Miniprotein binders against Mucin-6 (MUC6). Designs and how they scored, part 3

Target 1, 185 residues: Mucin-6 (MUC6), of Homo sapiens (Human) (q6w4x9r395to579)
Amino acid sequence: GHCSLEGGSFVTTFDARPYRFHGTCTYILLQSPQLPEDGALMAVYDKSGVSHSETSLVAVVYLSRQDKIVISQDEVVTNNGEAKWLPYKTRNITVFRQTSTHLQMATSFGLELVVQLRPIFQAYVTVGPQFRGQTRGLCGNFNGDTTDDFTTSMGIAEGTASLFVDSWRAGNCPAALERETDPCS
Short names: E, the ipSAE of ESMFold2; O, the ipSAE of OpenDDE; V2, 0.75 times the mean of E and O plus 0.25 times the DockQ between their complexes.

## First folded at step 8 (miniprotein)

Design d5 (from d4 with L49F R58Y; at its last look DockQ between E and O 0.02; V2 from the best seeds 0.00; counts 0 for: pae O 7.9 > 1.5, placed apart)
Fold by OpenDDE base, look of step 8:
Structure d5 (fold): chain B 185 residues (1-185), chain A 80 residues (1-80)
Amino acid sequence: as target 1 above (185 residues)
Amino acid sequence: DEKTLEELIRKAEELLNEAKRLAKEGDPEKLEEALELLEQALEIAWELFLNGDPELFYEAFRLMLEVAKLIRKIEKLQRE
């Protein structure tokens, strides 16, 4: 499964459903029992301009009982808030510089992350086949059906991206705004 | 790119193999050459990734990882 966060506010799910939203919160991007130690991948969005519609991805966070890794435009920060030199390696996660503009997080449990730092902060998530039908969050449920990708944290299928996205908030923040735009356009 | 996706994958693998071969020789010139080949392989991997075909994403990531590992190994050798 492949999930992408592009163009500031565009998301393409594991099932290849594209959608757009505007929010300034931290959202659960991926949860799965296949992630060890209650791991979760999160996306942090913030304002990128003056208008409410000017929002963008500013960081990606992997959080588990054992690890906290924050990838932002400026640095990789670990659990204690300390910036780490790359490559950074934990027991089952490695973060390293792929190119001058791209970082990669590799894992031993079937999760791969590529982060483009510049000119636009973007993220690309890949999960192994063992994750099929066992994912939840903004990246969807990876079951081959795009029509149910907007399943909320409560297990309810929503018709709009805004309500779907709002259900996956990891903190207090304003409601997301929905824009129906093809990220590939 | 005029090359087929299959050809790109093949080319990337060839570059990787050649880079490995050169790295085993261990001399500074060969190590540098290996790095150049790996950069080319990385570019191909990115092209595959950016193609957007889901079937290629795995291959792209695999290649990226292998390239990165090999680069690190070579750079380590260069420092020794």
Scores: ipSAE 0.012, ipTM 0.286, lowest interface PAE 7.9, mean pLDDT 87
Fold by ESMFold2, look of step 8:
Structure d5 (fold): chain B 185 residues (1-185), chain A 80 residues (1-80)
Amino acid sequence: as target 1 above (185 residues)
Amino acid sequence: DEKTLEELIRKAEELLNEAKRLAKEGDPEKLEEALELLEQALEIAWELFLNGDPELFYEAFRLMLEVAKLIRKIEKLQRE
């Protein structure tokens, strides 16, 4: 399965459903029981223009109870808290410079990430067949059916990318200027 | 613990700001001191990122990346 984050704001799911969104936030890109130690892959988007409506991918994060890896255009930061010269290797994960413009994170558990650093930051996620039907997040559910790839964190299939993407926010991101809805009777 | 998380954020920001001051001085001794402070700041940033409320992910990420960038800058200066 292949999922891509391209052009700063475009995503193509494991089931090949394309969409685009803008938001300044960290989003859950991939969760699956096939990732060890409650692993998750996350994507960080930040402002690329004057307003919130122009954002692009700035980092990809792999996080589990065992491993913590941030890959950005400028830096790779790992578990021990310091920036690292590549290659970086654990028992399960190797991060290395594939070319002068690309980094690769290879794993023993079927996840592979290729990151293009230049001319723009892009990411390509590949998962093995054991992930089929067992993924959640911005990369979709990998079940061979594009009609439910916009499944939210609550398990609801949405028809639009924006509602789907908002449900996968991992942190408190700036909201519209409108107030939070008060409790109703 | 919300108050503990806020204390960690304040401490990490203080360490980062002090490291920036030391790095501007540029002496080898000051650069080494800055790296020690940045190591501490980075450990705090990872704790916030991993153990903080979900609402702190973006803040912890930005802190972590800023600390890492300064570490790399200082390491380049030490090699020059």
Scores: ipSAE 0.086, ipTM 0.480, lowest interface PAE 5.6, mean pLDDT 77
ESMFold2 (binder alone), look of step 8: mean pLDDT 78; pTM 0.734

Design d6 (from d4 with L65F K69R R72W; at its last look DockQ between E and O 0.02; V2 from the best seeds 0.00; counts 0 for: pae E 10.5 > 1.5, placed apart)
Fold by OpenDDE base, look of step 8:
Structure d6 (fold): chain B 185 residues (1-185), chain A 80 residues (1-80)
Amino acid sequence: as target 1 above (185 residues)
Amino acid sequence: DEKTLEELIRKAEELLNEAKRLAKEGDPEKLEEALELLEQALEIAWELLLNGDPELFREAFRLMFEVARLIWKIEKLQRE
């Protein structure tokens, strides 16, 4: 499954459902029992302009009981808040520079993350087949059904992206805004 | 390792295949042995990634996914 965070506020789920939202919070992208040590992948969005619709991805965070890895445009930060030189390797995770503009986080447990740093901060999440039907968060549930991708953290299917996204907030943040967007435009 | 990258890939695949074979037998000892082989395969995959050769990234990730999937299956069997 492939989930993408592109264009500042555009998300495509593992089931290939596209949607757009505007929020300035940290959201759970991926939560799964397949992630060791209660691991979760999160996305940090912030204002990129003056309007409420000007929001963008500014960081991706992997958090588990053992690891905290923050990938931002400028640095990779770990548990202790220190910037790390690359490649950075833990027991199950390696972060390395793939290209001049791309970082990659590789794992031993079927999660792959590619982050484009410039010109636009974008993220691409790949999970192995063992994750099918066992994912939660903004990336959806990876069950091959796009109609239920907007399942909230409480297990309720929502019809709108805003309510869905808000349910996956990792903190107390303003409500997300929804905008209809054609991913092909 | 003194092995060539191609040899490493080959070795990892061999380990994976053997692990699959062992896992199919299903007995506890064979499952444990399979896990050991998969760990070795995983180490090779890490080496491939750390090598930094872009051409190897795809292979390394493929291996990692296959290894992880099989580990998951085996662990599931062990819990049953």
Scores: ipSAE 0.018, ipTM 0.274, lowest interface PAE 6.6, mean pLDDT 87
Fold by ESMFold2, look of step 8:
Parts: sequence; structure tokens; C-alpha cells
Structure d6 (fold): chain B 185 residues (1-185), chain A 80 residues (1-80)
Amino acid sequence: as target 1 above (185 residues)
Amino acid sequence: DEKTLEELIRKAEELLNEAKRLAKEGDPEKLEEALELLEQALEIAWELLLNGDPELFREAFRLMFEVARLIWKIEKLQRE
């Protein structure tokens, strides 16, 4: 299964359903019992320096009982807040520089993450077949049916990407102090 | 420190419980107050997720998820 996070806040789910959203929060990208140690993958979005109404991916975070791996737009990889030289390796996870512009997190449990650092920050998630029907989050449920990929965190299938994405929020957003935007000037 | 992390969990749980109480009262001012407490609780939950010990991870994740879901539910109610 493949899920992509591309510029302009475009997402394509494991079942190949494309959607777009505007958001500046942290979201649950992938959660599954197939990830060891209660693992989850998160995506962090922020306003783009290119447009005040546009949002972009700025970090991908892998969390589990033992692993707190943050791969950020500034090319810094941290675990538990400590910057790490690459390649960085645990028993189950290796993070390494694939090319001058791409990092890869490879795992022994069927998750692969490739992060494009430049020219814009993008991420590509691959999961093995054991994940079929066992994923939740922005990457969808991986059940072969695109019509229910917008299943919210409460288990309800929604017809719009906006309702679906908002339900997977995992971090604070600037709800009360949103600055004014001017898309046409 | 393990003791400090446990105290953060208790604080986040207290904020969550008070926010639930305020949300049940239901008037617009109480809903806004609940959201402010929940946003504080969510910040604490993330501190625990990023800096906590393995044995506290599952509880921190549950707190983060529960808090974030209540924020989402309250915001939907405010918009009808």
C-alpha cells in the first residue's frame, strides 16, 4: 500500500483516493496494530511561506513506546529530542540519507517512509500487505474500497475531506487567533 | 523525571475532566472555556508523548487522542 503527502497539502490514500486540505495542525497519518510498541505516524503541517492561505508539510513524526523520531523540514532527524547523525539505527528502524534530497526510514515491521527534503518537503509511506484493513488516519483504511477511506476518528464515514481530516487532528491549531489572509493582492 | 511525568499526566486528566464538565453545561461561554482547558491538556499530552518514558506512552497517547477528539466534537457543536 502507498500513501503520499505532496505539496499544496495533497494526500493520496493507501486505496489511491486523492484529496486536499488546508490545515496547520499535527494529524494522525497512520495508526495500526501492525506497528510495534503502540506505534503511530504523524504529519505536521504549517502555513507556507509562499502563501498565507496555503499549508505545507513540515515534519513527519514516528512515535512508539521506545521511538520518538522527528524528521523535519530543516533536515534534522531527532530521537527523544536529540539530534542524530545519519545513518541512525535501532533494532527495528534505520533512518538514512537516500540521496542529497531524500531521507528514508526503513523498518523490519513493514513500514517504509521516504521523505523528500527539497525543493519542497514531501513524504511517501509504504506499508506491507499485513496492514490491509488495519490502518486508520489520513492515509485511509487500506481495505480496497475508496468510498470509505474518509472514515473519521469516531468511525463514521464522511463525504468530504475537510470533515475527515479535522477528525484526525492530534495537535493544537490556531483557532482563536488566526491571522487575516489576503489571497488576491 | 518519572515523578514529574506522572504529575503532568494528572494535570492533563484534571483539565480534561473539568472541560468535560463545562461542555455538559453547554452554553457558548462554557464551551469556549472548555476548549481553552483542552488546548492546555493537549500541549501536556504532547510533552509526554515526546519526552515520556515507555511505560507512560500508552496513557499519554490515549490522553492526546481523547483530548483532541473532544476539541473536535465541541468545535462541531459550535458550528451546528
Scores: ipSAE 0.701, ipTM 0.855, lowest interface PAE 1.0, mean pLDDT 84
ESMFold2 (binder alone), look of step 8: mean pLDDT 78; pTM 0.742
ESMFold2, look of step 9: ipSAE 0.005; ipTM 0.167
ESMFold2 (binder alone), look of step 9: mean pLDDT 79; pTM 0.747
OpenDDE base, look of step 9: ipSAE 0.014; ipTM 0.234

## First folded at step 9 (miniprotein; from d6 with E36K E43R L50E P54E)

Design d7 (at its last look DockQ between E and O 0.01; V2 from the best seeds 0.00; counts 0 for: pae E 9.4 > 1.5, pTM E .790 < .8, placed apart)
Fold by OpenDDE base, look of step 9:
Structure d7 (fold): chain B 185 residues (1-185), chain A 80 residues (1-80)
Amino acid sequence: as target 1 above (185 residues)
Amino acid sequence: DEKTLEELIRKAEELLNEAKRLAKEGDPEKLEEALKLLEQALRIAWELLENGDEELFREAFRLMFEVARLIWKIEKLQRE
């Protein structure tokens, strides 16, 4: 399964459903029992302009009971608030620079993350087949059905992206705006 | 352009397969060579990511995933 966060506000789910939203919060991007130590991947969005519709991805965070890895547009990699030199390795996670503009987070448990730092901060998430039907968050449920990708954290299928996205907020933030567009168009 | 990109995919897969072959016996010198091949495969994958269409984009992800997995395995062997 491949999930992408592109163009500042565009998301394509594991099931290849594209949508757009404008939010300024931290959202659960991926949760799964297949992630060890209660791991979760999160996306941090912030305002990129004066308009409410000017929002962009500014960081990706992997958080588990053992690790906290933050990849930001301003800082390469931080763990528990500390900047780390690359390559950075933990027990089952490696973060390394692939190009001048791209980082990769490789894991031993079937999660891969590619982050484009410049000129636009973008993220690409890949999960192995063992994650099929066992994911939740903004990247969807990876079950091959696009019609139920907007399932909220409470297990309710929404028809619009805004309520879906809002349900996956990791904090108290303003409500998201929605606009369904194809990010690959 | 499409033909060229398809050729790149093929090349990346060849590199991956050769790397697997070299890594099979765990010889330190061969492992190092395998890592070099994998680095080349990654560069190809990046090119696909930047220049490919949606389908090739997915292929690039697949390649990156497989390459990363193999790198992990090789590094593990090197630590043993």
Scores: ipSAE 0.017, ipTM 0.259, lowest interface PAE 7.1, mean pLDDT 86
Fold by ESMFold2, look of step 9:
Structure d7 (fold): chain B 185 residues (1-185), chain A 80 residues (1-80)
Amino acid sequence: as target 1 above (185 residues)
Amino acid sequence: DEKTLEELIRKAEELLNEAKRLAKEGDPEKLEEALKLLEQALRIAWELLENGDEELFREAFRLMFEVARLIWKIEKLQRE
């Protein structure tokens, strides 16, 4: 299965459902029992243009009980906040330069992340077939049916991307009540 | 403050444990009650992450993951 995060805050789910949103926050991209140590991927979006409504991907974070790996345009940072030379390797995870413009995170548990650094920051998530029907987050549920890919963190299938995306917020962004006034521009 | 955040984590874990107990019984009414408890626990986990406390980030994330996974499992059981 393939999930992509492309310029202008476009996402295509594991079931190939495309959508766009405008938000400045950290979002849960993928959770699954197939990720060891309670692992998950998160995506960080920030303002990217002259318009207050323009947002783009600026970082991807892998987090588990044992690992924290932040990939941004200029560096890879781990648990202690220290930038790492590539290749960076743990027991289960290797991060390396795939090309001059792309980084890759390869794992022993069926997750692959490719990050395009230039000309714009984009990410491509690939998961093995063992993940089928066992994912949650912005990349959808990987069940072969696009009609329920917008399932919120509360288990509600939504028809709009904005409410679905809002339910997967994590990190430093405004409370839900402030979102009623459209706090992400 | 740190004491308040630690109490929120404890509360969410209590909700999660009670939901696990209810889900093991398997009755439709017990599964729905478990989902209600998990919805509360998930809200607490979201509040912990929104607070921006990096020291508690791993625990808040672990909690959110466990709650979400159990919700997914229960919803699958309801469709059997």
Scores: ipSAE 0.006, ipTM 0.274, lowest interface PAE 9.4, mean pLDDT 74
ESMFold2 (binder alone), look of step 9: mean pLDDT 78; pTM 0.742

## First folded at step 10 (miniprotein)

Design pA (from d6 with L50F F61W I71Y K76R; at its last look DockQ between E and O 0.02; V2 from the best seeds 0.00; counts 0 for: pae E 9.9 > 1.5, pTM E .790 < .8, placed apart)
Fold by ESMFold2, look of step 10:
Structure pA (fold): chain B 185 residues (1-185), chain A 80 residues (1-80)
Amino acid sequence: as target 1 above (185 residues)
Amino acid sequence: DEKTLEELIRKAEELLNEAKRLAKEGDPEKLEEALELLEQALEIAWELLFNGDPELFREAWRLMFEVARLYWKIERLQRE
């Protein structure tokens, strides 16, 4: 399964459902029992221009009870608050520079993250087949059906991207305004 | 809560400034102490990013980047 976070705040779910939103928060991108130690992948979005409708991805965070890995648009990589030189390896996770413009996080548990640093900070999430039907968050539920990809953290299928995205906020940030998010067709 | 978050930012900036001072002194012992202070500052920045007030979000993110970059710079100095 493939999920992408591309410029203009576009997201394409594991079930290939595209949508766009405009918020400035940290969001749960992927949560799954297949991720060890209560792992989750999170996306951080911030304002990228003078208009509130201009938001973009600024970091991707992998968080578990063991690891707190941050990959940011300025090429800073940390784990548990400590800056790391690349290539960086734990027992289960390897982060390395794939090319001059791309970083890769590979794992032993079927999650792969590729981060494009330039020209625009973008992220591409790949999960193995064991994740089918076992995911939650902005990347959807990976059940082969796009009609319920907007399932909230409460388990409710929503008709708009803004309500869906707001339900996956992590931390203390305001709800995205409706005029600043566009539902996809 | 807002007061607490502002206090955390002030503490992280104090740690960052003290780490800069220690790093300029250059002793291996001072460089190692600077890294300890930066580790504490980075933990604060991490907490602010995940538990922070929306008004302080941008300041917390910039603080995290600034602390992490200094941390890397000091580690490079220690290897030389």
Scores: ipSAE 0.006, ipTM 0.265, lowest interface PAE 9.9, mean pLDDT 76
Fold by OpenDDE base, look of step 10:
Structure pA (fold): chain B 185 residues (1-185), chain A 80 residues (1-80)
Amino acid sequence: as target 1 above (185 residues)
Amino acid sequence: DEKTLEELIRKAEELLNEAKRLAKEGDPEKLEEALELLEQALEIAWELLFNGDPELFREAWRLMFEVARLYWKIERLQRE
């Protein structure tokens, strides 16, 4: 399964459902029992301009009982607040520079993350087949059905992206908006 | 006095429980108060996730999800 966060406000789920939202919060991107040590992947969005529609992805965070990795637009990898030099390797995770503009987080448990740092901060999540039907969050449930991708954290299918995204907030932030704006915003 | 990590969890749970109580009343002022308590609980939960003991990590996540879920529910109630 492939999930992408692109253009600052666009998401494509593992089931290839595209949607758009504007929010300034931390969201659960991927949670699954297939992630060891109660792991989860999160996406951090912030304001990139003065309007509510000017929002962008600013960081991706992987948290587990053993690992706390933050990849931000500043090309800094931190573990529990400590800056790490690349390549950074733990027991099951390796973070390294793939190209001059891309970082990669490789794992031994079927999760792969590629982060484009420039010109736009973007993220690409890949999970193995063992994750089928066992994922939740903004990347969807990876069950081959696009119609139920907007399943909330409570297990209820929503009709709008904003309500779906709001259910996966991990903080006290404003409600997500659905506005048509320039993909570069 | 500085609270232990376990005390922080207990505090967050108390905040959550109080927020649940307030939310059940359904009064707009009570709902707003509940949100304020949940914001405090969220701050504690995040601190526990990033700076807490690995043994408390699962509990911290549980707390995070329960708080966030209730927060979302209350926001929906406010819009109805």
Scores: ipSAE 0.278, ipTM 0.648, lowest interface PAE 1.4, mean pLDDT 89
ESMFold2 (binder alone), look of step 10: mean pLDDT 77; pTM 0.727

Design pB (from d6 with L50W M64L F65Y K73L K76R; at its last look DockQ between E and O 0.86; V2 from the best seeds 0.00; counts 0 for: pae E 1.9 > 1.5, SAP 71.356 > 70)
Fold by OpenDDE base, look of step 10:
Order: C-alpha cells, then sequence, then structure tokens
Structure pB (fold): chain B 185 residues (1-185), chain A 80 residues (1-80)
C-alpha cells in the first residue's frame, strides 16, 4: 500500500483515493496493530500563507514506546528535540539521506517512509501486505475499497474529507476545510 | 518521577471524566467548558508521550485518542 501527502494539502490513501483538505494540526496518518510498540505515524500541517486555504505539510512524526522521530525541513529530530546526524539508527528503524532532497525512514516491520524536503515538503508512506485491512488514519484502511476510506476514528464512514480528517486530529486545532481535488493535480 | 507521571495520568483522566460529564449535559456553555478541560488533558497526554516512561506510553496514547475523539465530537455537536 502506498499513501502520499503531496502539494501541501493533497492526500492519496493506500487504496488510491485522492482527497484534499486544509488543516493546521497534527493528524494520525497511520495507526495499526502491525506497528510494534504501539507505534503511530502522524502528519503535522501548518499555515503556509495568510488564508485558511494556504496550509501545508511541515513534518512527519513517528512515535512508539521505543522511538520518537520527527522529520521536517530541518531534517531529523529525535528524543525531545535532539537533532541527530544521519544516518540515524535504532533497533528497528533507520533514517538516512536518500538524495540531496529526500530522506528515507526504513524499518524492519514493513513500514517505509520517503520524505521530500525541497522544494515542497512531501511524504510517501509504504506498508507491507500484512497491513492490509489493519490501518487507520488519513491514509485510510487499506482494504481495497475506496468508498470506505473516510472511516473516522469512531469507525463510521464519513462523506466529506473535512469530517474524516478532523476525526483523526491529535491536537486542538481548527476544523479542516474541504476542497475539491483534481486527480490530475 | 514515576509518581509524577502517574499523577499526570490521573489528572488527565479526571479532566477527561469531567469533560464527559459536562458534554453529556449538552449545554453550549458546558460544551465549551468541556473543550477547555480536554485541551488541558490533551497537553498532558502529549507530555506523557514524549517525556513519559515507556510503561505509560500505551495509557498516554489511549488518553490522547479518547480526548481527541471527544473534542471532535463536541465540536461536531456545536455545529449542529
Amino acid sequence: as target 1 above (185 residues)
Amino acid sequence: DEKTLEELIRKAEELLNEAKRLAKEGDPEKLEEALELLEQALEIAWELLWNGDPELFREAFRLLYEVARLIWLIERLQRE
């Protein structure tokens, strides 16, 4: 399964459903029992302009009992704000520079993350087949059905992206705004 | 420090429970008050997640989810 966060406000789920939203909070991007140590991947969005529609991804955060990793434009920060030199290695996770503009987080448990730092901060999440039907968050449920990707944290399918996204907020922030997506964007 | 962390969990749970109570009343003012309590609980949960003991991580994460979910629900009620 491949999930992408692109163009500042565009998301494509594991089931390949594209949608757009404008929000300025931290959201659960991926949560699954397949992630060890109660791990979760989160996306941090912030204002990129003066209008409410000017929002963008600014960081990706992986949290577990063992690991705390923040990838942002300032590269990798771990352990309560401590910057780490790359490559950064833990027991099951390695963060390294893939290219001059891309970082990669590789894991031993079927999660891969590629982050484009410049010119636009973008993220690409890949999960193994063992995650099928066992994922929650903005990346969807990875069950091959796009029609139920907007399943909220309450387990109810929503009709709008904004309500769906809001249900996965992990912070106190304004409600997300929905905007029509262009699949060709 | 462990006692302190446990106390934080307890505090967050108290805030959550009080927020739930207030939210059940359905009064707009009570809902707003509930949100304020939940914001505090949320901050505690995050603090525990980043700086807490791994043994408390699951509990902190649970709190985070419950609090965030309730915030979402209350906000939805406020829009109705």
Scores: ipSAE 0.512, ipTM 0.790, lowest interface PAE 1.1, mean pLDDT 90
Fold by ESMFold2, look of step 10:
Structure pB (fold): chain B 185 residues (1-185), chain A 80 residues (1-80)
Amino acid sequence: as target 1 above (185 residues)
Amino acid sequence: DEKTLEELIRKAEELLNEAKRLAKEGDPEKLEEALELLEQALEIAWELLWNGDPELFREAFRLLYEVARLIWLIERLQRE
């Protein structure tokens, strides 16, 4: 399955449902029992560019009992708060520079993350078929049905992106601006 | 260290439970008070998640998740 986080705060879920939101928070992007050590992938959005209401992706974070990896738009990769030279490797995870503009996090457990650093910071999440029906977060539930991809953190399928996105906040941060949220049908 | 980390978890749980009680009352003043307690609980959860022992990760993440969910619910109540 493929999930993308692209410029202008656009997201396309594992079930190919597109939406847009404008928020300044850390969000749960992907959580699944298929991720070892209670792993989760998070996306950090902040204000960007011309408008105070305009937001963009500034970092992707992988957290587990053993790993606390941050890949930021400043091109710094950290683990547990310490900057790392690339390639960086743990038992299950390797982060390396694929090209002058792209970093890749490859894993042994079916998660792949490709981060485009330039010209804009974007992220592309790929998960293997074992994740089908077993994901939660901004990337959706990967069950082949777009009608419930906006399932909130409380398990309620919503018809609007704003309610869905706000439920996946992992911090005390403002709700997404309504005008900047892309309602869905 | 384990007793100190255990006390932090207990403190976060107390804050979360008190915020739940305040939110059930529903008054705007009580909802705002609940959010103040949840901010404190959220800070503890993030500290445990980022700097705690690996065996505490699951509980720290559960606390983070539960606190964030209650913040979201209270904000919904304030908007309605």
Scores: ipSAE 0.540, ipTM 0.796, lowest interface PAE 1.9, mean pLDDT 82
ESMFold2 (binder alone), look of step 10: mean pLDDT 77; pTM 0.725

## First folded at step 11 (miniprotein)

Design pC (from pB with L35E A68L; at its last look DockQ between E and O 0.08; V2 from the best seeds 0.00; counts 0 for: pae E 8.5 > 1.5, pTM E .782 < .8, SAP 70.171 > 70, placed apart)
Fold by ESMFold2, look of step 11:
Structure pC (fold): chain B 185 residues (1-185), chain A 80 residues (1-80)
Amino acid sequence: as target 1 above (185 residues)
Amino acid sequence: DEKTLEELIRKAEELLNEAKRLAKEGDPEKLEEAEELLEQALEIAWELLWNGDPELFREAFRLLYEVLRLIWLIERLQRE
């Protein structure tokens, strides 16, 4: 299964359902019992300075009870808040520079993340077949049926991307106008 | 202790809010004071992410992001 975050605002689910949204918040991309230690993959979006999108992906975060990894354009930050030079390796996870413009996070549990750093920060999530029917979040439920890919965090299948995306916010995000302003203005 | 973790979240929120007030004033001494408060809030946010209850990690991550965002804003305001 493949899920993509492109152009800062476009998502394609594991079941190939495309959608777009405009938000400045942190969202849950993927939760699954197949991820060890209650793992989850999250995406951070902020206002865009680029002409081909209004909001942009600025970081991808993998969190579990054992591993906390933040990947942004300039930095990989680990469990102790320490920035790491690549390659970075734990027992189950390796983060390395695939090319001058791409990073890869490979895992022993069937999750792979490829991050394009330039010219635009984009992410590509791949999961193995053991994840079928066992995912939730912005990447959908991976059950082969696009009609229910917009299942919210409350278990409700929605007909619109915006309601679906809003349900996967991490925490209580401010209104779009407030989120787009500097904190000092 | 879940009650202790929730109190740490409240403390970090207070530091963040006070840093926002100081940063809105905009003069160099207030920006420096805001940075000191944000460094304290940042340490709390990292502690919550690494040692906190998984049920609270969403709030801890939101807090971390808001603190980092304001630190980056203040750095921009301080450049020539």
Scores: ipSAE 0.012, ipTM 0.224, lowest interface PAE 8.5, mean pLDDT 74
Fold by OpenDDE base, look of step 11:
Structure pC (fold): chain B 185 residues (1-185), chain A 80 residues (1-80)
Amino acid sequence: as target 1 above (185 residues)
Amino acid sequence: DEKTLEELIRKAEELLNEAKRLAKEGDPEKLEEAEELLEQALEIAWELLWNGDPELFREAFRLLYEVLRLIWLIERLQRE
């Protein structure tokens, strides 16, 4: 399954459902029992302009009992608050520079993350087949059905992206705004 | 220290419980008060979570999501 965060406000789920939102909070991208040590992948969005529609991804965070790995738009990689030189390896996770503009977080448990640093900070999440039907968050549930991707953190199916996204926020922030769902717009 | 962290957990739980009580009353003023308490609880939960203490990680995470869930519910009620 492939989930993408692109263009500052566009998301494509593991089931390939595209949607758009505007929010300035930290959101859960991926939770799964397949992630060790209560692991979760999160996305940090912030204002990129004056209007409410000017929001962008500014960091990706992998959080577990053992690690708190932050990849920021400034190319700073930290674990548990300490800056790390690349390539960085700890336990089951390796973070390294893939290209001049891309960082990669590789894991031994079937999660891969590629972060594009420039010109737009974007993220691409890949999970193995063992994750099918066992994911939750903004990246959806990876069950091959796009119609139920907007399932909230409480297991309620929503018809709109805004309510869905709000349910997965990990901070006290304003409600997300739903806009165009076409990633090409 | 662990004792201090345990105290923070207790404080967060107290705030959460009070917020629940207020939210059940359902009036706009009480909902606003509940949100204020939840914001305080959220701050504590985040501190605990990002502290990186493995022993308290699960508890911190639980608190975080309970708080966020309630905030979401309250906000939803306010929009309806």
Scores: ipSAE 0.022, ipTM 0.260, lowest interface PAE 7.0, mean pLDDT 87
ESMFold2 (binder alone), look of step 11: mean pLDDT 76; pTM 0.708

